VH-VL binders against Photosynthetic apparatus regulatory protein RegA (regA). Designs and how they scored, part 1

No score or structure here was measured in a lab: all are predicted.

Target 1, 184 residues: Photosynthetic apparatus regulatory protein RegA (regA), of Cereibacter sphaeroides (q53228)
Amino acid sequence: MAEDLVFELGADRSLLLVDDDEPFLKRLAKAMEKRGFVLETAQSVAEGKAIAQARPPAYAVVDLRLEDGNGLDVVEVLRERRPDCRIVVLTGYGAIATAVAAVKIGATDYLSKPADANEVTHALLAKGESLPPPPENPMSADRVRWEHIQRIYEMCDRNVSETARRLNMHRRTLQRILAKRSPR
Unless a header shows other numbers, all headers, positions and changes below count from the first letter of the chain; antibody chains aren't numbered by Kabat.
F, E and O stand for the ipSAE by ESMFold2-Fast, ESMFold2 and OpenDDE, each averaged over both directions (binder to target, target to binder). V2 = 0.75 x the mean of E and O + 0.25 x the DockQ between their complexes.
[cut] stands for letters that were removed.
Atom coordinates printed by the task and the answers are left out, and those that the model quotes come from them; centres of patches stay.

## First folded at step 1 (VH-VL)

Design c1 (framework fv_concizumab)
Fold by ESMFold2-Fast, scan of step 1:
Structure c1 (fold): chain C 184 residues (1-184), chain A 121 residues (1-121), chain B 112 residues (1-112)
Amino acid sequence: as target 1 above (184 residues)
Amino acid sequence: EVQLVESGGGLVKPGGSLRLSCAASGFTFSSYAMSWVRQTPEKRLEWVATISGSGGSTYFPDSVQGRFTISRDNAKNSLYLQMNSLRAEDTAVYYCAKDLYYDSSGYFDYWGQGTTVTVSS
Amino acid sequence: DIVMTQTPLSLSVTPGQPASISCKSSQSLLHSDGKTYLNWYLQKPGQSPQLLIYEVSNRFSGVPDRFSGSGSGTDFTLKISRVEAEDVGVYYCMQGTHWPYTFGGGTKVEIK
């Protein structure tokens, strides 16, 4: 269900979508327009900040991981320019600490990618139903170390010996870690 | 406006230690990876260390691994570099640099003014 | 370690003329995530380095459109379409694809 829902919106229906995935951005924009929003889109922190400064919207959806920087910078400008803006941040695997910061500076909600238009719409319109802010340290030490190891592993072209060398770690220990599923 | 201000540089003898500090302002410090990059007297730039936003992950090249430690105090918006067992080749201007992403991408969008470290007898 | 080779070592440019700087890496800088982590920095006399271009061709905020980056794999170019007095300094390329991060040796740009 859900795609047939018709939402009652206030007089100001302006929505800024910020994401550098152009196909995703276009699909989401079309779905949100169908729900009555008036759209502006941005594919970078610079574009998002420019729109937020010039034409602060009533609603915003901001991806935290953008090619030119952290979407949190867009969230900060939105909150400063229009305190009543309802902001939903989108977060991927490596962005959880940034999502915590976004909530602390006034984001209304956050959603994990992939997120569909119904989830986004409900998050934007859920007055007084904000999710509790995530813990200050949302990842365990094991999770943080796992992400660090995975990043170095990818940067070493998935070469176990090179990765172990860069991390000053025994190859056997690294192999064990790489064989496990990600910590929660 | 983003500002990074380094301090703690000076003259030290080979085998000695120094602790560098960087005071950050104008951005959400805990949301970005931070790095130290040095410039030798010959004007070569060398990456020295990176620390993740949470402080849970640190990265070093082999040339300083085991001798240098990077740390941060997010409550004070401060970054540190503890340098031990200093060698003549560690002589350089040390820059504090902000990563463009919340993770370590190697894109240094803002740099401090630098602090000079001279290792000499 | 990835070796980054810049040419020329220096160039003198008449104001308003174009300048071109080459950067070559000893290995491909295309990461498995599909991105190429190649950036350009400018260090003006007496100043700290500043970011000009990231991920090969993206101008950093506030950088004039007379600066452009291009390239792929191991060969990269920074072009200044019309050099101005404020563009004087040393230009460095840097790779972030492979550990450790490495910089080119620099190219000095002067006005004559």
Scores: ipSAE 0.000, ipTM 0.484, lowest interface PAE 15.7, mean pLDDT 79

Design c10 (framework fv_concizumab)
Fold by ESMFold2-Fast, scan of step 1:
Structure c10 (fold): chain C 184 residues (1-184), chain A 123 residues (1-123), chain B 112 residues (1-112)
Amino acid sequence: as target 1 above (184 residues)
Amino acid sequence: EVQLVESGGGLVKPGGSLRLSCAASGFTFSSYAMSWVRQTPEKRLEWVATISGSGGSTYFPDSVQGRFTISRDNAKNSLYLQMNSLRAEDTAVYYCARGLWFGELSPYYMDVWGQGTTVTVSS
Amino acid sequence: DIVMTQTPLSLSVTPGQPASISCKSSQSLLHSDGKTYLNWYLQKPGQSPQLLIYEVSNRFSGVPDRFSGSGSGTDFTLKISRVEAEDVGVYYCMQGTHWPYTFGGGTKVEIK
């Protein structure tokens, strides 16, 4: 590591990692263990919720895209069971609206993938709210437009008419866009 | 389900060019280094190229350095190999593979391989 | 470049009997970070290579415990405690310690 962060963790160093990418999860767990955390891992919403209910951790890192559902459900349980839990959400491209929703329901912060172990550690220990940096490789124009539309749609409480007004678009055009799958 | 699917192989003349593509699904593509490995007609395996998760770093052996370029589009979950100035010894099955970059969150081994695409360099 | 030498070139094994494959590197594979990046792959007939063992002795997920890897420095061994029909194919060692990364020539395992 560049920095030894063991001193900053305090007495309770419990960390729950939730991600369905097993190789990534194992490497992240080892990296966080080296930084002084005491790890439990889960590969699904069901496993993550079970651990959150039985043994609510001081820290959590939750991927929002899980095979059996949305990581937001894990975030909600964590916040309910342990109000002081510091929760960092990991997202890939195409998940800005979901990341914003996660913060609204109790996540402390979010980071976009690719994120390294130092970025995760700093987000878990940071006192204030931080926004993820822009992606290193810019998305395709279609993907950037899709993410912008989804973000505005969420901010407008999923009101199609208001979203279309704010984006200066026809309602029919917006409805067609919202019905399509996310761009590649 | 983690999958890698290659395309773009074919027959090409010496000195020609080909661009191979690899479509990734079932995992967070940008979290992994990606590699190309080829298998000669004699069944010898040769590492050809690796690109970091961000795309900011690339590695090549001397045998293809300056002739091949590896790139990725994380928004499209796609990996590419641009092959220029092709030679008879470049004839092989080309595999897309996940991993092979040193880092805490990326494996220094290749754990998932595609089915391969055949490149034949012949006059 | 690091030369990876595998022996034997091929072996025929009666089902249930053990098999051992040797891999020797032209120089030490101990990385400056203290790890040894020696991996083993299996290519079954008509299939792509698949990872069996990474970093000398770690079985990849789903790999049966009859497979084991050992070694250090320049000498490495892959052992199959009891060979089964599904284990036929060509086994390759591979080093990721020194650039450029290199593979062994392969060892073909057949059932007698």
Scores: ipSAE 0.013, ipTM 0.556, lowest interface PAE 8.6, mean pLDDT 82

Design c11 (framework fv_concizumab)
Fold by ESMFold2-Fast, scan of step 1:
Structure c11 (fold): chain C 184 residues (1-184), chain A 123 residues (1-123), chain B 112 residues (1-112)
Amino acid sequence: as target 1 above (184 residues)
Amino acid sequence: EVQLVESGGGLVKPGGSLRLSCAASGFTFSSYAMSWVRQTPEKRLEWVATISGSGGSTYFPDSVQGRFTISRDNAKNSLYLQMNSLRAEDTAVYYCAKVPYYDYVWGSYFDYWGQGTTVTVSS
Amino acid sequence: DIVMTQTPLSLSVTPGQPASISCKSSQSLLHSDGKTYLNWYLQKPGQSPQLLIYEVSNRFSGVPDRFSGSGSGTDFTLKISRVEAEDVGVYYCMQGTHWPYTFGGGTKVEIK
């Protein structure tokens, strides 16, 4: 940023973006190029791993849910090949447990989708070798569980009794959960 | 590279209990959901259970709901299936299977399978 | 539960000739996320099932290009362009879109 020298790009400005949402990937790539990064993009775990092994980047943004598998596999290769790589993982479902797993295997930080170029840039350029700061607004355990239950509910074609059986819950308990506003 | 090794199968009487184990190696175990899939003597494949990467969420079909419990120990790279109130219909080869996602609720498939362990429920 | 119907039950193929297997689901397998979780597995004699094709048309790592998957909605096909001796086994389709996950009954492929 112009005013904040804490967020300066180093001499190596290579950035790998891995995401199977082509419109999102294309938009983000253009925005990051304008911010001074030199980009490579990948739309799969296989492609992301190949690039990470052949040309390990200084910065990486990896979606955790990819067409051919888990983006965490790309994170692992990136960390192994280039220990100083700054890795930000994206999660489309917003699960805190997934974000914690990503940090444990070597990600620098995580962001919930939808994420804009400004958020991505700030996460990638955060200064220091200190432990990553705690997420500002992480999804609560209640919100993760609520989203999970909603997803199972949709899988069961919005059949409350079926969903309750699948989740080993009393029907009445599930009805109360489904009637609540989403937790923060 | 990815290896899944099941153990704990055997012969049990109806109403009995059995615990299956699966030892995983070659991938970051805690980053993936894991499943059990069984194959009947007639060679039909049936999904039995799935557990999320953290172990916080578990899922079962009606046929085993309330009788089977799936659990994992991420520090030991191990997956378990506790089977209670066993029935003749539970006779099958039980496979440990890896899900390519942290949580199965996004839709799924099984990318790697173990060798299987045989469970026979007979009087 | 989603019913998965495979045809034929068995197939005897001369080496080098093509083979195709059909899989039909009782309802659409298009997930709300835009993906279709229709997958194909091969179980060779005495071995565990192994993944061949995931999400309709994607070949799993190490799977030869003579295997291809296609289809949409409720109708899916697995094709082997030139059947080889090592392709003998039972092929299963599986849906992972609707819960509980369900498998087809299997198609046995044998060499003449």
Scores: ipSAE 0.000, ipTM 0.482, lowest interface PAE 15.3, mean pLDDT 80

Design c2 (from c1 with heavy chain K98R L100Q Y101E Y102W D103E S104L S105L G106Y Y107A Y110I; framework fv_concizumab)
Fold by ESMFold2-Fast, scan of step 1:
Order: C-alpha cells, then structure tokens, then sequence
Structure c2 (fold): chain C 184 residues (1-184), chain A 121 residues (1-121), chain B 112 residues (1-112)
C-alpha cells in the first residue's frame, strides 16, 4: 500500500478499537489488520478501560458515544497508562463539544463519522504535523467546516480543483478559505 | 440481509420536479456514504450524487449541479434525491448505491433495483 | 472529467472459451496514495449492476476466480478464463481516482 510507504507503523503495532456498533467495529478491525495493525476490540467503556489498563496500546480509535458511557473515560485511561499512545476519537454529527473535550484530555486527533479506514490510518499515523486541536471553547461551525476542508484538501494532495469538486464548492471560494487562518 | 429499495420515479414534463427515495435495511446506514447512479436509455452509467454518512458533505457532477439535491434521514434509514428543472437528458433508471467506505474502495458494493424517471412533453 | 473507453462494444463467446475486455482512461488512475481505483461491474439481463473487481485486481466477495483484472496507469483489462452462461451481461469499468466518478460505455458479452 502507498499508505505504508507514507506512514510507518513502528515496531509496536498494537491498536485498540472501541465502538459499540458491532458491524462497524468488525469491518474497521479487518481493514486495520490488513494495514499491519495488531488488533484488540472493545464494545463498551468497561471493556475499553479494562484493555487500556491491562495492555495499553500504541494506537487507539475510540467512539465517544457508547451505550454504557462516554468514550472520554477510555481516552483518559489510555493517556494516563501510555503517554505516547496515539489516540483518534470518532464523533457523530453534533458532537463538537465532546470532540473538544477529547482533545483536551489527551486525544491526538478526531474524525467525524462517517470516516473510512484510510482516513483513520492517516489520522493515527500522521507524520510531521497533526491537525490543530479544537479550541477549549466549543468549536464554531466555521471552524469545523475549515478543518473538514483542510482534511479533504490533504486527501486530494492539495489539489484545489479536486477538493472543490469533492466538497461541491466553487473553486474560487475554496481558494479564499484555504488562504485564511483557522477560524475561532 | 442488506437491501436498498428506490421509489418516486415517474413521468414528468421538462422543467418539472421529482423527489426520489431509497429505503435502506440490513446495515448501519449512517456509517456509509450513499450515492445515486443513473442509467440512460442507451445503457450508459452516470454518477449523479454522493452524500457522506453524516449528511454533512454532498458531491455532484457539473451536469446536475444546482438542479439536484441529495439528502438523508439517518433515523429513518432513508436517502433522497430532489430533482429540479428536469431535462430530457435526465431520463434514466436511477439507482441508489452504497459506497464501500471502510476500505475506501471508491466502489459501489450494493445497488437497489432502480426507479425509472422519464422526462418528456 | 476522466473519459473511460471500453473495447470491444460487444463480444460473442462460445461457452468454456476465454474473454477479454479492455478499458482505457484519458489520464493515469494512479492515486497519490499509490493505489489505482479502477473497478469492474457486471449487469446481468434484468438486474442491477454488481461489483466484480475493485482496485484493478481484487475480486469482490463471492466472485469466482475465473474473473481477473490487471493493468496500470491508463490501460486495464478484465479477463474471464472460461465463460459460463451466467456470465452473460454488460461489463462496465469505473474509475474512482478522480472526481467525478466516471464509467466506461460498457461491453456486452453474449453466448454464441
């Protein structure tokens, strides 16, 4: 895969996936295993915390909305047990405040659902610089949109025309957005 | 069992509007991007629209941009295509299709049975 | 938009004989991630299209091993090693590397 060439997994390839959507969890686990990760899965806060305590992983993907509680509790345990763990949180529509809280307590990055396996891999293995953490105050709609646009822009290899097509935006409008600093 | 069932097709005059629906079952609907793909009377396949799983992002080719709108209701497991300012060249069988998102195949792995839209005077 | 050209337009084969379909793109389909998003679909008579091959050469779940895909850059081939009656239909290539998604014009496969 080209992703293996761009992003190195390192010697420790352990990945914990936490999500209570079993079909999603199984599909993502299979896709990540194909990408070289060594998987453990959990379907609840309780399972996720137990694994994080017993076998803290190098990488983690945590859904913030779980039936038995908030995935932030898993993020907190992961950060405490393994400070170098790379943690990506998954958020659904309307979960901006939760995403902000996740980054504040130690998540490396966040992705909005739906997110595919390539987006998850890129977020876990990003080299150089990570996306800026959300502000401590709840993110504005403009900030969320700006971050989404930046992610698509990188996914399209910084091709403005391709990004404009994917986002259904006028090319000139996208050019102006890309030229601005992040909104507050 | 994974199923997609389209409805809402029919005969409409040029300049008219139609709303197509697609009912999804057997999978976690909100976890997948969904698309509309049409097949012309000449049997050519054309991608028409894609919507992200959350509904936050929509994508269209230039041929329908500004005339068609894609939307979804994840609570109802339903996908919609609002078609305005219809033209004769929009005559086609319209399929809803599921994108294979978790492996990012850029491929449609499940298709509905299709619904026919005829634009004529 | 990427133009996808399929040849031949139609193909008549004797059962058990091989078949080969060509698909050419107007630009390279190699994505910057190193993958090539070229897919093949089969539409059997009276049915919706179904996915056969994704990313040039990967068979989708349940697809028989007599189907194989190959190619790179702008030139791609779908081969059926031994055509069976159930393989009758129209075959389409599709690219997902560049937006918008575009399809080939189709190749009709019939039994003699």
Amino acid sequence: as target 1 above (184 residues)
Amino acid sequence: EVQLVESGGGLVKPGGSLRLSCAASGFTFSSYAMSWVRQTPEKRLEWVATISGSGGSTYFPDSVQGRFTISRDNAKNSLYLQMNSLRAEDTAVYYCARDQEWELLYAFDIWGQGTTVTVSS
Amino acid sequence: DIVMTQTPLSLSVTPGQPASISCKSSQSLLHSDGKTYLNWYLQKPGQSPQLLIYEVSNRFSGVPDRFSGSGSGTDFTLKISRVEAEDVGVYYCMQGTHWPYTFGGGTKVEIK
Scores: ipSAE 0.000, ipTM 0.457, lowest interface PAE 17.4, mean pLDDT 79

Design c3 (framework fv_concizumab)
Fold by ESMFold2-Fast, scan of step 1:
Structure c3 (fold): chain C 184 residues (1-184), chain A 123 residues (1-123), chain B 112 residues (1-112)
Amino acid sequence: as target 1 above (184 residues)
Amino acid sequence: EVQLVESGGGLVKPGGSLRLSCAASGFTFSSYAMSWVRQTPEKRLEWVATISGSGGSTYFPDSVQGRFTISRDNAKNSLYLQMNSLRAEDTAVYYCAKEGYDFWSGYYTFDYWGQGTTVTVSS
Amino acid sequence: DIVMTQTPLSLSVTPGQPASISCKSSQSLLHSDGKTYLNWYLQKPGQSPQLLIYEVSNRFSGVPDRFSGSGSGTDFTLKISRVEAEDVGVYYCMQGTHWPYTFGGGTKVEIK
């Protein structure tokens, strides 16, 4: 049987997700909708700030690393506009400095990617939980692969055919990977 | 190369307990969700449990909810399945499986499987 | 739970001839994110299952191009353009769109 995964939520179930990785953002948004949240999404600091200012949510998940700036700037606006907002900072890198900075600027909690919807939901609903320690391997698996591929690509003087040969990878697959922005 | 090696299977009586272990190597263990998938004597595949990369979230189907627990030790690259209140219907080969990674989609593809360990619950 | 139905239960193929396996789900596997999480696995005799195709049509690393996946919604097909001796085994479809994950009953492929 399917189980109900909706946790205990208050009357206001508004959730703002801010991340510039559109596939990840859409995937997470749908998972959170299933859990009973009412979603708005933003793909930039500018969009996130605009939503935070106009319609401050009860919950927010904000990626630290955005194309147009630092996601902590969105956290600051959220905390100013709605002091009771529960804010989770989501990042591809786990570092003590990042966790401390997130809390200092007003975040409720911090999660390292990869993080699933249940981890995000638990963090958003937790009552006074301590920040987790930085993960031992803070980069996502996809980010590690991306950096390895980019390193080999540079070593091959940006020659796609030679890089594919060295990585024992189909040229077409490599071209798709190289066309995308760096994963977080 | 990715390797997953299970251990801990055996013969137990109904109502008994077993703890399965899986030793992982060849990949960044803490970056991936890990799962247990079992195969019945009639060769049906059934997902049993998943644990997130950090160990913070665990998931089970109704058939084992409350009886099985999944845990991991990322410092030791080890995955565990604690099985309590075992039933004849739990008889199966239990596979440790790595979930593929695509940002949030670590749940949806078992890209590597271990050799399996056999659990037999006698009646 | 989503029920996954595979047909046929078994298939005997002359070497070099094509083979086709059907997988049908009780509900649409289109995820709200726009992706369809339908995977195909092969279990060769005496071995563990191995990933062949993920997300309907993507071949996993090392999988020969004679394998192809297609479909949408509730109807999916795995095709082998020319079956070789090394392709014998049991093929399983699996869905990851809906909780809990579920597998098809398997299709045994043998050489004539």
Scores: ipSAE 0.000, ipTM 0.451, lowest interface PAE 17.1, mean pLDDT 78

Design c4 (framework fv_concizumab)
Fold by ESMFold2-Fast, scan of step 1:
Structure c4 (fold): chain C 184 residues (1-184), chain A 123 residues (1-123), chain B 112 residues (1-112)
Amino acid sequence: as target 1 above (184 residues)
Amino acid sequence: EVQLVESGGGLVKPGGSLRLSCAASGFTFSSYAMSWVRQTPEKRLEWVATISGSGGSTYFPDSVQGRFTISRDNAKNSLYLQMNSLRAEDTAVYYCARGRYYYDSSGYPFDYWGQGTTVTVSS
Amino acid sequence: DIVMTQTPLSLSVTPGQPASISCKSSQSLLHSDGKTYLNWYLQKPGQSPQLLIYEVSNRFSGVPDRFSGSGSGTDFTLKISRVEAEDVGVYYCMQGTHWPYTFGGGTKVEIK
């Protein structure tokens, strides 16, 4: 059913995929081509920036962790060259703060890896629905951070001192965060 | 191309000290957590130390806690491991490796490794 | 600390034949975030370890599709569908779910 998800595309269907995971990049590129996008791919910050400057796309998917640097540099060039570009950044576990920074710089949205073609398409097109119930409010940066802290806390078997070390924060600060109700 | 090059290994007597270095190139060094992983003569791999991208956080297993210190110089793209109070059990090839699965990591643990530098602790 | 047990200790394979390596953890590697942080590394003779598979089943950049990972909870498997000469080396599993990180003892793969 997820594979049957269809999204409406605009007249310009150019899509730049930037990721140094070559097998993932090739699979995603084929899936996106099948969905009607016109693809260019890059495996590095340098290559991604070169394409963004020469041929800025209507859509972009950028991995934040690239072999030669941070994908945020590609996001900045894309936003500068084509303000209407819809940019989705991909982030690995533990990089939520960096993903939030990407949105502040100009990315449209972010997705946690692993991400499949349907999730990527949905994020790129931000499809509105006519009759569904109103969506829940988007999670705030505070809520995203709180969820991540709770995840690490569980990973550390609910050990406050260990979690504080892992997150590079004072035990006192972490204890206050864990004692509060979740952010909206 | 990501490249990590270790140096500083050698022969040292029990109780002695050594400082290992790792020179990084081919990526934005300050954006990645860095680690040291050692391989014993029996070929077992043991995680030794991790430092966050900013250098603000360091982590160690109990076996080296208090004896080893990890540090970095982001301006020089260099990672260091200061080893004090060395024991025969610390004899290993020490690898510099990129990453860890934590808040400030790239999301991949130890995705690139250096060639290693040999530390022998023997009387 | 989580104990990681690999079997077999060594494996001799005819080129083109499949190989299978088992990795068992002393506790579940399923994290509360829904992910399982189990990775596989290959150390070829005279070389440093290299990442093959991360999060149970995802191939790292440049890793051929003849390598596949599977498993859940405490039981994991690395399979090579058709062993090639360049696949010779020692394979290690590693867990990142629980602190501190721990590695398996390794499985040596040799060509007959």
Scores: ipSAE 0.000, ipTM 0.438, lowest interface PAE 19.1, mean pLDDT 79

Design c5 (from c1 with heavy chain K98R L100F Y101G D103S S105G G106W F108E; framework fv_concizumab)
Fold by ESMFold2-Fast, scan of step 1:
Structure c5 (fold): chain C 184 residues (1-184), chain A 121 residues (1-121), chain B 112 residues (1-112)
Amino acid sequence: as target 1 above (184 residues)
Amino acid sequence: EVQLVESGGGLVKPGGSLRLSCAASGFTFSSYAMSWVRQTPEKRLEWVATISGSGGSTYFPDSVQGRFTISRDNAKNSLYLQMNSLRAEDTAVYYCARDFGYSSGWYEDYWGQGTTVTVSS
Amino acid sequence: DIVMTQTPLSLSVTPGQPASISCKSSQSLLHSDGKTYLNWYLQKPGQSPQLLIYEVSNRFSGVPDRFSGSGSGTDFTLKISRVEAEDVGVYYCMQGTHWPYTFGGGTKVEIK
C-alpha cells in the first residue's frame, strides 16, 4: 500500500461520509474506519448539512446525487464552516460540467462511482493546488440530461404534459426522449 | 388531482404539545420531499420543516430546532409535525406543502388548506 | 438567514393595466449548480398560497402567460401584463438557494 504510506493523516481524523446508497455507505464507512478515520455518516443533504454545521470534519466525502438534492450544498456548508476541510465529491455521472461545478464550489477532488476505499483515501490525503482533471469515460451530456428528464418525469407522476412544462420542453420532444433507450 | 389536507390544529397553552397531520392524495407520495410552512397572524410566511421522500432526512430552522419533529408514513400517504414546548410565537396557520426538489434548490408546488394553531393562555 | 425585501407593500391597479413587483435578496441567489431558486407565490383572499413562477422565470402549470418573472443575482421582478379581477391577493417571493429558505413580506394587489 505505497500510496497510503506516502500520505499522513493529521491529528484530526474526523470524516463525514454523505451518500444515500446505504449498502455502499456502510461498506465504505467500515473500510475508512479501518484506515484510521473517525466516522460520521449521513444519507441526505439535510443530514449532511446538519453534521457539517454542528461538527465540521477535517475530511468529507460527499455524493453529488442525493435523494433530497445536490451534495454540493453540503460542500458549501463544509467549506464555509471549516475552510481547511479536505472534500472529495463522488459522482455516478462524471460529466465535465459536474467536475467543474465541484471544483468551483470548493471541493478538493472528485471521484467517479464506483470508487473503492483506496481511491477515496488517496484523494482525501493528496496535496497540491492542481484542479481535478475531467473524468475519463464520463457519462455523456446526453445521458446526464436523460437521467434528469427521467427523474422529473417520475416526480410529475409520469405526466408528460406537466414534465414538459417543468423542463421547458415541447411535449412532442419529451415524448420522443421518454420512448428512447437510455444513452450510454 | 394533487390534494393535501391538514388536521390537528387547535388552541393550546404555552408549553403544551400538538401533533399535526397531512393526508396526501393524487400523486406518488414517497417520490416527493414534503414541508410544513406556517403563516403568522401578521401574514408572514415562515418555513418550519422539510422531510425527504424516504423519511431518512429532516431539516429545521433554529426557531423550532429541538422542539418540533417531522415524520411521514409512506404506506398511509401521511405527513406529521409533532410540536412540543409551544410558545406564543408559534401561533400560525400551518400548511402542508409538496416540494418539487429535483436539484439542490427547493420550492413548494402544491399547498394544503392549512390548519390553525393558537398558543394562548 | 437571507432577508427578502418586497416593494411596494401594496398596489391598486385598474383592470387591464400592468403591475410590477420587486423582490431583493440580501445575498446572491445564484446556486453553485448555475440555477437561481427564486420563486413567486400568490395567496388569493381566503385561500392557500399557490405557486406562480419557479426558478426566476418559469411559469407553473396552469399559470396564465400574462405573468412573467425576471431578474438575477439579488434583484428580481414579477410582472402582470394585464391585471384581471382574479389576480387580487398577496404576492410573495421566496428563495430556495440558501438554507433556511425564506419568504418576502408580501405585496398586496388590489383592483381600483
Scores: ipSAE 0.000, ipTM 0.445, lowest interface PAE 16.4, mean pLDDT 78

Design c6 (from c1, 13 letters changed; framework fv_concizumab)
Fold by ESMFold2-Fast, scan of step 1:
Structure c6 (fold): chain C 184 residues (1-184), chain A 121 residues (1-121), chain B 112 residues (1-112)
Amino acid sequence: as target 1 above (184 residues)
Amino acid sequence: EVQLVESGGGLVKPGGSLRLSCAASGFTFSSYAMSWVRQTPEKRLEWVATISYSGGYTYFPDSVQGRFTISRDNAKNSLYLQMNSLRAEDTAVYYCAREYDILTGYSLDYWGQGTTVTVSS
Amino acid sequence: DIVMTQTPLSLSVTPGQPASISCKSSQSLLHSDGKTYLNWYLQKPGQSPQLLIYEVSNRFSGVPDRFSGSGSGTDFTLKISRVEAEDVGVYYCMQGTHWPYTFGGGTKVEIK
């Protein structure tokens, strides 16, 4: 409920929304204001960074794909200026690797577009999961490539020819990769 | 086997409107962001609009912002461009194009055959 | 908007000889994710543009290995090691790093 959510927000209810889709931004801002947040909005990396530096918020929702650059730059400024800021990044089609990178840089969580106000609220207010410490051994290049290939394969409805074309690979090479178990 | 086929072009007077369509086949249309790119009579290429895979987000350059609307119908594998308040400068061949997914998808791979829009009195 | 400048405007090449096309951007095309979204397209006479190279140096499916791309920051090059008759057309560079996406003015390649 809204009453429970208002109670859970605490004393600082400042929320920065960064997205270059103006109709979506305005709609989401009104929905979040009704849930008890105090809103500032930005439509670009430059505007988002300026607000994050001048008035760092307790909560932030940042679109990763903005007309003037990547929302990761806003995430970095938010973490630098206010380490306790809860940051949710929004990611669209084809941006899963970028969303993972955002979490590694300091985002609290990520949501796939389209995301509604309830999903955003739950992600911002979720209690109790601190990000685990960064792994000592980062994922190998082979593992990253394998996961990328698997992701494209699923997006192509498991069509080997289309996947090979998209990845600029020979069909035979792709078939060998798809047949192997995931590398470390 | 990826195919994009545009239609809806024609001759229109300044201030008029046209709706372009793009029929997609040979891939999972609902998984890809789509764009419109135009080529002027002088052969310059200009990006016109992009729509996200779900249709939830749209992007335009300043030159068409407020006049053009991009939309899609994933059930029909169709992309649309609604063009209002057309100007002589909008005269071009209009291509639909698929966004190529290399990590973030900031590239266009397959293009349609194009449909010609002529704005003149 | 990022301005993309291509040189030369046109190029006449003897079959089997190499060709080189330059593309320069008004700002760095290095994206904050560490990638550079610089693509090359070929438009053959009477046809739509077709993708040749994406992210500076990656050949698209079916593109012959005589095509290669290189560069970083603001300076990019497309090379054809041995030009063939089927390579005739207009070549365009495109940047996807910054909104709006922008294209070079094109380089026309013809056979002597």
Scores: ipSAE 0.000, ipTM 0.448, lowest interface PAE 17.7, mean pLDDT 79

